# VH-VL binders against Protein PLASTID MOVEMENT IMPAIRED 1 (PMI1): the designs that were tried, part 14

Target 1, 154 residues: Protein PLASTID MOVEMENT IMPAIRED 1 (PMI1), of Arabidopsis thaliana (Mouse-ear cress) (q9c8e6r131to284)
Amino acid sequence: LVRIGMQKLSCLLSVEVVAAQNLPASMNGLRLGVCVRKKETKDGAVQTMPCRVSQGSADFEETLFIKCHVYYSPANGKGSPAKFEARPFLFYLFAVDAKELEFGRHVVDLSELIQESVEKMNYEGARVRQWDMNWGLSGKAKGGELALKLGFQI

## First folded at step 2 (VH-VL)

Design x1 (from bex_c with heavy chain R99H T100R E104Y F105D W106S E107S A109Y I112Y; framework fv_bexmarilimab)
Fold by ESMFold2-Fast, scan of step 2:
Structure x1 (fold): chain C 154 residues (1-154), chain A 123 residues (1-123), chain B 108 residues (1-108)
Amino acid sequence: as target 1 above (154 residues)
Amino acid sequence: QVTLKESGPTLVKPTQTLTLTCSFSGFSLSTSGVGVGWIRQPPGKALEWLALIYWDDDKRYNPALKSRLTISKDTSKNQVVLTMTNMDPVDTATYYCAHRGDYYDSSGYFDYWGQGTLVTVSS
Amino acid sequence: EIVLTQSPGTLSLSPGERATLSCRASQSVSSSYLAWYQQKPGKAPKLLIYAASSLQSGVPSRFSGSGSGTDYTLTISSLQPEDFATYYCQQYGSSPYTFGQGTKLEIK
């Protein structure tokens, strides 16, 4: 809403969608996709190509890219660190041929990943630029998990 | 304060179309993440979800009733309209509209409800 | 569709007692997608609990929810006179969203 005194970072969010795995046998044969979008709007959503479940797994092996801006208040000369405005993204698995099925929704705030990367750099001298994410699925996919790797570039 | 109120006919004849309007205040359907749903309850029976519309015009329907249901919104009037065709005596129920909880955290629970309107289907 | 079965159908207790209400799903439901509602005669339902255990703002702390998979529980630690009502569970992890048939909590 009000971004007075804030600067913006042009960011590229990368989402390496590895697999939906350990799925119940009842899921075999369904075509699945993974959707990533900004939490506040469906505009600009990106999706994987459909991938059919075989023997409890859908191996996407696809990387999705989303360009976005993250707003921040720069570090001041008085020792206050940079502060980032929230930039949440929504992630979810969907069935191409059975859109009534829900498998859970996961929110990741890109500003928190950026903040963590900055904090790791300041404390440990090494910047974290990739996060392994493994989320338990729900509904018909209960017992399975969605595996993906998040990264960003500024 | 969030308030919702249902309006429409209280008596409908078999085969007619029912149109119900939900008028609300305290929130806007122009706000990201906001949704409004319709739920009904036949006398002495369980609640049954009918339809849901979100701020971005995403619409969801109960598959058992989808061919009979249309949900729409008028953001400028703070109204959501539900239309159900081919009414039958078994559709006699109290009809509620309700504010959907945060779309982003989970969809499907309803945090604020209208008072309900009893619709009787009788010849 | 997921069928929710609530038990008991009627629970007769006295003020001050602990109430335990059960909701069983026909198939596994993520705890992230289970809610509980209270309904008094002639009134609209009121949300008490969402995501199985999260207390809705304004709801007294004597209400709590727990459970996972197919078995969920609503607990009222010390019944007040205004708590005698019908309680419904709802899942919202799979369309259509479905409700249980209700448990009526009545004064003994």
Scores: ipSAE 0.006, ipTM 0.541, lowest interface PAE 12.3, mean pLDDT 85

Design x10 (framework fv_bexmarilimab)
Fold by ESMFold2-Fast, scan of step 2:
Structure x10 (fold): chain C 154 residues (1-154), chain A 125 residues (1-125), chain B 108 residues (1-108)
Amino acid sequence: as target 1 above (154 residues)
Amino acid sequence: QVTLKESGPTLVKPTQTLTLTCSFSGFSLSTSGMGVGWIRQPPGKALEWLALIDWDDDKRYNPALKSRLTISKDTSKNQVVLTMTNMDPVDTATYYCAHSKYYDILTGPEGMDVWGQGTLVTVSS
Amino acid sequence: EIVLTQSPGTLSLSPGERATLSCRASQSVSSSYLAWYQQKPGKAPKLLIYGASSLQSGVPSRFSGSGSGTDYTLTISSLQPEDFATYYCQQYDSSPLTFGQGTKLEIK
C-alpha cells in the first residue's frame, strides 16, 4: 500500500509573482496573468489579477497562496532520511487578451523544496525559506522571463 | 503526422516483468505540451489508464498499480518505455500507447488524440 | 477516484436517427477535462471530443458534446453506418485518469 507508515503535513505554498520582464515590444499593451495549480488537477488553481505589459514588463507584485497536503515517511534511526511523496505544481503565464498564446509551462515539486529546507537545516544549521525563480518564456514572449519567489509554511 | 507503435513480448508468464516500448514520430517529447500515456483494455472490458510521461519529464501513475509501474522516455530515440512487474493472468489485455497534448489555460488540455494500434499481452503459464 | 457511469449500456438505432449518449461522474469534473472516444472491434479508440464540447480535427460535424459538473452528453445527429461502434467518456481532471464502461451503439 503506497501510504503505509506515511504521515501527512498540511502546507501553505506561497508564490510571490514579481514580474514578466524583458518582453518583446510586440507584447506591449497585452494583459497578462500567472496561474498556479497542482499538476494533477485544476481544483484549487489560483491566478493573479491581470497586469498590462508596459515597456517590456508586467509587474504583478502579487502573492498567491495554495493549501495542500504532502505525505512523507519519517527518518529512521538506521540513517535513512525522511522521504516525501512528490507534490508537483504547475506554473504558467497567460494572456487575457489572446488566450491562444502559449508562453511555456513550468513544474516545481513542493516535496523537493521541503526536503531541501530540511537538508539545509541538518547540514548548515539554517533553513531555506524562500526560493527565487526566473524562467525563460517561449512563443511570442521568447527572450523574456518570469520572475517569482516560492515559499512554504507547515 | 503523429504515429505511435507498441512493441514488446506478446506472451508473459506469471510473476515475470513486462517491458513495452512505444516508438513514435511526428512530435518530440521535448516540445511543450506533449505527453505519452499508456492505457490497457482487458478483453471485453473498459479502458484503464496506467501511466503518463510528458515533455517536462513529469511521471504520473495509476495509484492502484503504482508499485508495479515505471515509465521513462528517451527523447533522442522518440521512445517511451513502460515496465510492469509481477504479471498475473488478470493483467492479460491489449496495451496501447497514446499521444496527449497538455495546454492548461481556459480551454484545458486535449485528450489522447492519436493512439497506437495496441499490442495484446497474454499472461499464462 | 472519479467513477464515470455511461448510459445506456446498449443503444439500438437506425441510420439517420439521432443518438444521445450519457456520461455521469461520481463527483464534479471540469468540462475542460472530459473527452469522448469511439472504438470499433479490434481497433484502437479514436478521439472525437475533448474539453466536453471541442470537436477533434477531422471528426464529422454531426458529433457534438455538451455538459458540465457531473452530467455530460455526446450527441450524434443523423447516424451514418460507420458510427455504429462503442463510445467511451474519459475524465482527465484528476488522477487517476478514468474511463466510463462504454455505450455500444448498434444497428436496429
Scores: ipSAE 0.000, ipTM 0.488, lowest interface PAE 16.7, mean pLDDT 85

Design x11 (framework fv_bexmarilimab)
Fold by ESMFold2-Fast, scan of step 2:
Structure x11 (fold): chain C 154 residues (1-154), chain A 126 residues (1-126), chain B 108 residues (1-108)
Amino acid sequence: as target 1 above (154 residues)
Amino acid sequence: QVTLKESGPTLVKPTQTLTLTCSFSGFSLSTSGMGVGWIRQPPGKALEWLALIDWDDDKRYNPALKSRLTISKDTSKNQVVLTMTNMDPVDTATYYCARMEGSYFTYDSGTYFDYWGQGTLVTVSS
Amino acid sequence: EIVLTQSPGTLSLSPGERATLSCRASQSVSSSYLAWYQQKPGKAPKLLIYGASSLQSGVPSRFSGSGSGTDYTLTISSLQPEDFATYYCQQYDSSPLTFGQGTKLEIK
């Protein structure tokens, strides 16, 4: 992709990993972690410290940070808004003691969060700074959910 | 616009390895959310999913066949390759490749196939 | 694995009639992760419905899907000659991905 006419925005993505909760009893005792990475590469992936499931939950209460760049075409005076190049991040829960288990993967495009924040600023003079996410889990963790809060600094 | 086409041998002897190539156009496996799966159908029977590979090189296999299957991609050539070892007459089927469509936010727990190749009949006999 | 059972195995109807095809899952399918495909003899399957009720682009509006949990249906409101084919449901809630055994829709 050639980025002619685009500008670069330095970003710090913050992921406050709250908990994996409402897990089936069969999950009790497993050590879990949450991984966040750029969708296109495993380089620079970050993950939480392991957290053991007790009484149907693993309470991580840990914030992860990942640095990245987002490219965009600035707004023009003719009524065209700023346009951001996609910047997807992959999120997933994993079991430290059973790497073969899969509980589902979720993609969040950081460019869409930035776009929403910028649009809110244009209309209301204040931007959205955090997004609460709550994703249903699959596989052995089906019926449970992963709770986290996303934010970014520009 | 989107097209997929399977290629490979039409006749395989028992115990041999089958190698099938899926060549596609109209989309790229460098695009987030895109992937290619393989599905087979024995004559007169139901569809059976075999494997899939997505834009991020994540690979999923049918557990019943996992030890026999390998899936790989060449993003620059727009190709996905499936190999299946130790072929048996019961593996006689039409083999399809199809584009994976990511479902909502969860690509691991949800995928359906929106565009399919024409299929290639592979007969396993001595 | 989730087993999908389709019924009836064969449905004999005339053009202009309404067709209702059933797909029952051995366990609940979350988030309506169910798709329907049409297959004509000698041809590849064609996606009709995804997410249990969302119509694929280019598919005629006479096709509709409904259901939740373990019970799903595909409805064709007024059969056209080109609709006589075999129909398969597929769940994509859990691995492995599974398909039903198919319902053959044939002309009376």
Scores: ipSAE 0.005, ipTM 0.511, lowest interface PAE 12.2, mean pLDDT 84

Design x12 (framework fv_bexmarilimab)
Fold by ESMFold2-Fast, scan of step 2:
Structure x12 (fold): chain C 154 residues (1-154), chain A 125 residues (1-125), chain B 108 residues (1-108)
Amino acid sequence: as target 1 above (154 residues)
Amino acid sequence: QVTLKESGPTLVKPTQTLTLTCSFSGFSLSTSGMGVGWIRQPPGKALEWLALIDWDDDKRYNPALKSRLTISKDTSKNQVVLTMTNMDPVDTATYYCAHTGEVYSSSWFGHFDPWGQGTLVTVSS
Amino acid sequence: EIVLTQSPGTLSLSPGERATLSCRASQSVSSSYLAWYQQKPGKAPKLLIYGASSLQSGVPSRFSGSGSGTDYTLTISSLQPEDFATYYCQQYDSSPLTFGQGTKLEIK
């Protein structure tokens, strides 16, 4: 995409990785990590420290930070809202000692969160938005869930 | 069992647009980590990747051919469609669609298994 | 784009012998993103190995892969008659996805 007439917004994405929980007993003892990266490239990926599963959970309690830029076309006075260039991020759980295991992955488009936040901040006056997220895991971790909190600052 | 099958014209005239359909079963493109790629092989030559579409409707194209290619999916029909404009005799090849499992915590990103049987497309007047 | 160069172009061996096929990349490829395929005349390719060394389900244990960085190898211990085919390596580390030109394994 050509960025003619677009403006650049610098953002800091925060990902508070809470826990992988309600895991099957067969997962006990595995060392798990959570990875966050831009969807289109593995470069610049950020990962939690490994956390061992005990009694059905891995309690990461770690916050990851990702610096990024989002491009947008400003809102016009003719009623068109600001348009943001898509910036999708991948979130996934992985096993340190068994990389062939797949537990599913989740895509979050940061540009959609920014657009929502800009609209809400104009109305509510909030400076920072935070989203609580839980998603179901698959594969060997089926029945479990990954809990995290997303936020960003502009 | 996962199966894929290509369909479309076997003869195309120069300058025409080629439209190929990949019909599949045994998986859904609504399932996270699933994708379908298109690869071609001219007679007696190497494999060349063309395009890929995944469960999230993310589309990737070979930059050398991007201006000529469009990939789309219809998840309700279990189909992926590839169009290629301005066909030339050098585009004569067997065209394959193939399943890919994009699992980012493993080595399974962008490799293909299984493959369709392939369809030979000949470009001549 | 990452160019993959396979060698030799043609390898002539007898059943029971060991085959070693090379794939060299023009720039570093993560070993997590290299695959090997087998193709018989008139047929679609079949995945043998992914992630440089992981054997695909149903593929005989005589097939193995190794390597890292720019140098990768497919080894077939004790060739069987059905193993005579063309073999391709593929990287899926970066776009565009690229394949080698192939190594043809033929009966001596």
Scores: ipSAE 0.014, ipTM 0.596, lowest interface PAE 7.2, mean pLDDT 85

Design x2 (framework fv_bexmarilimab)
Fold by ESMFold2-Fast, scan of step 2:
Structure x2 (fold): chain C 154 residues (1-154), chain A 122 residues (1-122), chain B 108 residues (1-108)
Amino acid sequence: as target 1 above (154 residues)
Amino acid sequence: QVTLKESGPTLVKPTQTLTLTCSFSGFSLSTSGVGVGWIRQPPGKALEWLALIYWDDDKRYNPALKSRLTISKDTSKNQVVLTMTNMDPVDTATYYCAHSLEWELHGAFDIWGQGTLVTVSS
Amino acid sequence: EIVLTQSPGTLSLSPGERATLSCRASQSVSSSYLAWYQQKPGKAPKLLIYAASSLQSGVPSRFSGSGSGTDYTLTISSLQPEDFATYYCQQYGSSPYTFGQGTKLEIK
């Protein structure tokens, strides 16, 4: 039997940042941004252009793209499925005008999205490559939500 | 500042095993995405990649040489060790260790040691 | 394995001239996985370009990379005396990572 080593997939992660919404009135007028980065390092972080909060909402309507790799052990001929190594990305909202404010942090493991797409392909004949996400915010933005859509290409 | 330095014997007899140590500073192999590789260059010839080790102990070898190569790390000592068995005069080369970043550089190397010339001769 | 062929083997030019160095791959390589190195006699290689066109920090802007698929180019817009060296391309899109045989840039 051939010993199975780690292989890699080149991926393009797309993050369509829709809006931060249902924000408290105290946040009106602040300029907000959304940052996406690898969990383990600040290198390669991407962020939206600042968007001002008006009537409890900041409507970004901007798509961010991040190139990355996901490592995996391929399926063997003995019936073991492919296994993907964790590839976590960190997402967070920040205030340009009030950098001391913290609104919570959300981790998405790209390897889990890839695995889900592969599994749905096998059972449904179609792959899910877009995920709608709506995360509750914390701190001064408690009660608000961050809405975005994730996708990827291999 | 990132620095790497190779150490080991400069003269090896045919059939012996070569062990080279890469000692580095300015980064840690406990940092996610960091890797250290080995590349050699015979006198007057092209560069040849040998092996690469990442922070998570993932190891990559040139398939043509894999049966002769072992790469390992000691994260606490800031060292990476390469062992190559059954040395032959054609293995005479300058051996380099070099820094890489898995996410940005993948298999490319941005900072290199000075290299150590290993001569294989009876 | 992917074989990289560099041309010309030797390029003789004068300071101030433009240098164009070619690297051809035996099969398609993603531009995300092509690097260029400079090596001076007795010294370690120095990374100039990665991902075909990304300039490494600290490298002068006169160096630029371009290309896709099987054909890649390193350009030096106005040669300085310190630029006369051997240049290697490298692909790192598939194992084993491979280097070209080098182009020697020498003073005319």
Scores: ipSAE 0.000, ipTM 0.490, lowest interface PAE 15.0, mean pLDDT 84

Design x3 (framework fv_bexmarilimab)
Fold by ESMFold2-Fast, scan of step 2:
Structure x3 (fold): chain C 154 residues (1-154), chain A 122 residues (1-122), chain B 108 residues (1-108)
Amino acid sequence: as target 1 above (154 residues)
Amino acid sequence: QVTLKESGPTLVKPTQTLTLTCSFSGFSLSTSGVGVGWIRQPPGKALEWLALIYWDDDKRYNPALKSRLTISKDTSKNQVVLTMTNMDPVDTATYYCARIDYGDYEGPFDYWGQGTLVTVSS
Amino acid sequence: EIVLTQSPGTLSLSPGERATLSCRASQSVSSSYLAWYQQKPGKAPKLLIYAASSLQSGVPSRFSGSGSGTDYTLTISSLQPEDFATYYCQQYDSWPYTFGQGTKLEIK
């Protein structure tokens, strides 16, 4: 991809993986992990350490970090705001002991988080630096939720 | 066991629209990370990717053919449909549907249908 | 689009010999998105290798893949009669996905 006229921001995405909760009893004893990667490539994917489901939950309590670049067109002095190129990240829960199980994939575009943080600061005088996410799981884990907290540094 | 099978007309006249259906079993297109695509192979030529649809209804088209192609899915029927407009004799080829199940949006085609030969002639 | 060039176009060998098939990309391709397929006459392609070097389940260990950037190789260490077929490389790193023109492996 050619990015003519765009500037580059070096970013660190932080993912605090809290827990997979309210899991069906059939999930007890399975070892789970959470994977985070750029949507366009498996290179540089990061994963939590495996965590065993006990009494309907797997409490990861682990923070993952991914370094990346976000490209943007700077704000125009004539009132046009900065425009960021999409930078999607893929998140998913997986079972170490049952690789055939699927629990849902979730995409978060880092460029949208950056845009929101900048807009919040301009409008309310305070940036949003952390996002609490609770995603419903599917498949064998239907009824359960994946809880995590996202943040970034530029 | 994963199986895919193409169905549709084997003979199409120039300027007509081709509609092909891929019927599959052994997996669900509601499963995260799964996609089904279409690839064609004219006699004696290379394989050419046409289109791809993912579990979340995200669609990708070959830019060279995008204006002529439409891909859709019916997850409850385990079917993916490809429509190609304005057929020409040069579009004569064996048409394959194939699955991606790589655990993400990009992946190789791991299982293929047997293919259906579509001949375009007057 | 990324053009994949396979060489040689035809390779004539005997059972028991080693086959080396090349695939060259017109621009850099991540090794995570390079696959190899085997196709016999009248049949659909069969996935052999994905992510340049990962063996698909059920594929014999005599098949191996390697490479990075623009240069990729498929190796068959000791040819069996059933291995004589046409082999295609494919990149799935960039849209549109593209395939090489194929290398025909022929019995001598």
Scores: ipSAE 0.000, ipTM 0.503, lowest interface PAE 13.5, mean pLDDT 84

Design x4 (framework fv_bexmarilimab)
Fold by ESMFold2-Fast, scan of step 2:
Structure x4 (fold): chain C 154 residues (1-154), chain A 125 residues (1-125), chain B 108 residues (1-108)
Amino acid sequence: as target 1 above (154 residues)
Amino acid sequence: QVTLKESGPTLVKPTQTLTLTCSFSGFSLSTSGVGVGWIRQPPGKALEWLALIYWDDDKRYNPALKSRLTISKDTSKNQVVLTMTNMDPVDTATYYCAHTSYDFWSGYPEYMDVWGQGTLVTVSS
Amino acid sequence: EIVLTQSPGTLSLSPGERATLSCRASQSVSSSYLAWYQQKPGKAPKLLIYAASSLQSGVPSRFSGSGSGTDYTLTISSLQPEDFATYYCQQYGSSPYTFGQGTKLEIK
């Protein structure tokens, strides 16, 4: 019912995982990974190769890709802009060698990014939009941060 | 109409394990997108999120308390249970359970749209 | 964790006046994942606003939310007697999903 009149966009989400940095000394030597998945399901989750913490940093420098669909109601002739159904993705750091550790979980709603960038694309022409993200970590990694760059193709 | 109610002991001794049950009606935890969470509020202090369980048995814990917390569900009884080990006087608080669900426009939120009345748990010897 | 700081701690106003309550995050809250709750003494919190600006069903239209990044605002356009309560903001863009310390709205 809610999707009547909606269109579907095929999208490729790219996640360049740069580093987990400024980590406490207690984290040195652990192997870390970063996981990205659709918020509503564990199916199709992707993750980086393990990266060992050295001098408070794990420099992943790996790009992950996820295919998805985003649904939207097109702009109408009365001046209403396009409206997008939420498409949240969940990001989190994990320890390969210490599965009991949890460092917080971060959500990025791809539909909000697409909505903003579609207006920019219409103005300037179709192009990939890049987003620099830096999130503070929690738990035993508190004080550290996860750095990544998001992009997408439609 | 969605309703939730907390039940369990109101007085707990230090080092004991607290077990709280959330009994609910007006929704099913077998419904896609539905979740039930636990939040506590010490007297005169801020609300603190503890744990959340979704319809698919996906569990989320506050990282600061994860080693002490277990959340589980019994969908046939319409109940969610929270267990917290090694209770301390600083854990004295009103404990709430609350409902969350997928909204078409907002996705899978961790905001709580309907709350139970809360149950005060005092930790004292 | 993201720390939410609410201001003022106490706001004294009269019925019919406009109330403006602020919530500041220690770091940017992603994708407007911010909610506002009302709590009356001895009662559970009640959801008012989600996604920074979306009004919860059944909540009077005098309540509105706005903001982005680190700065968010709850506005009550014309205070009714039943609106005098404590208000909390919550972010749910990063776990743990943290709450502010609250703003108490009291009768002047």
Scores: ipSAE 0.012, ipTM 0.648, lowest interface PAE 8.7, mean pLDDT 85

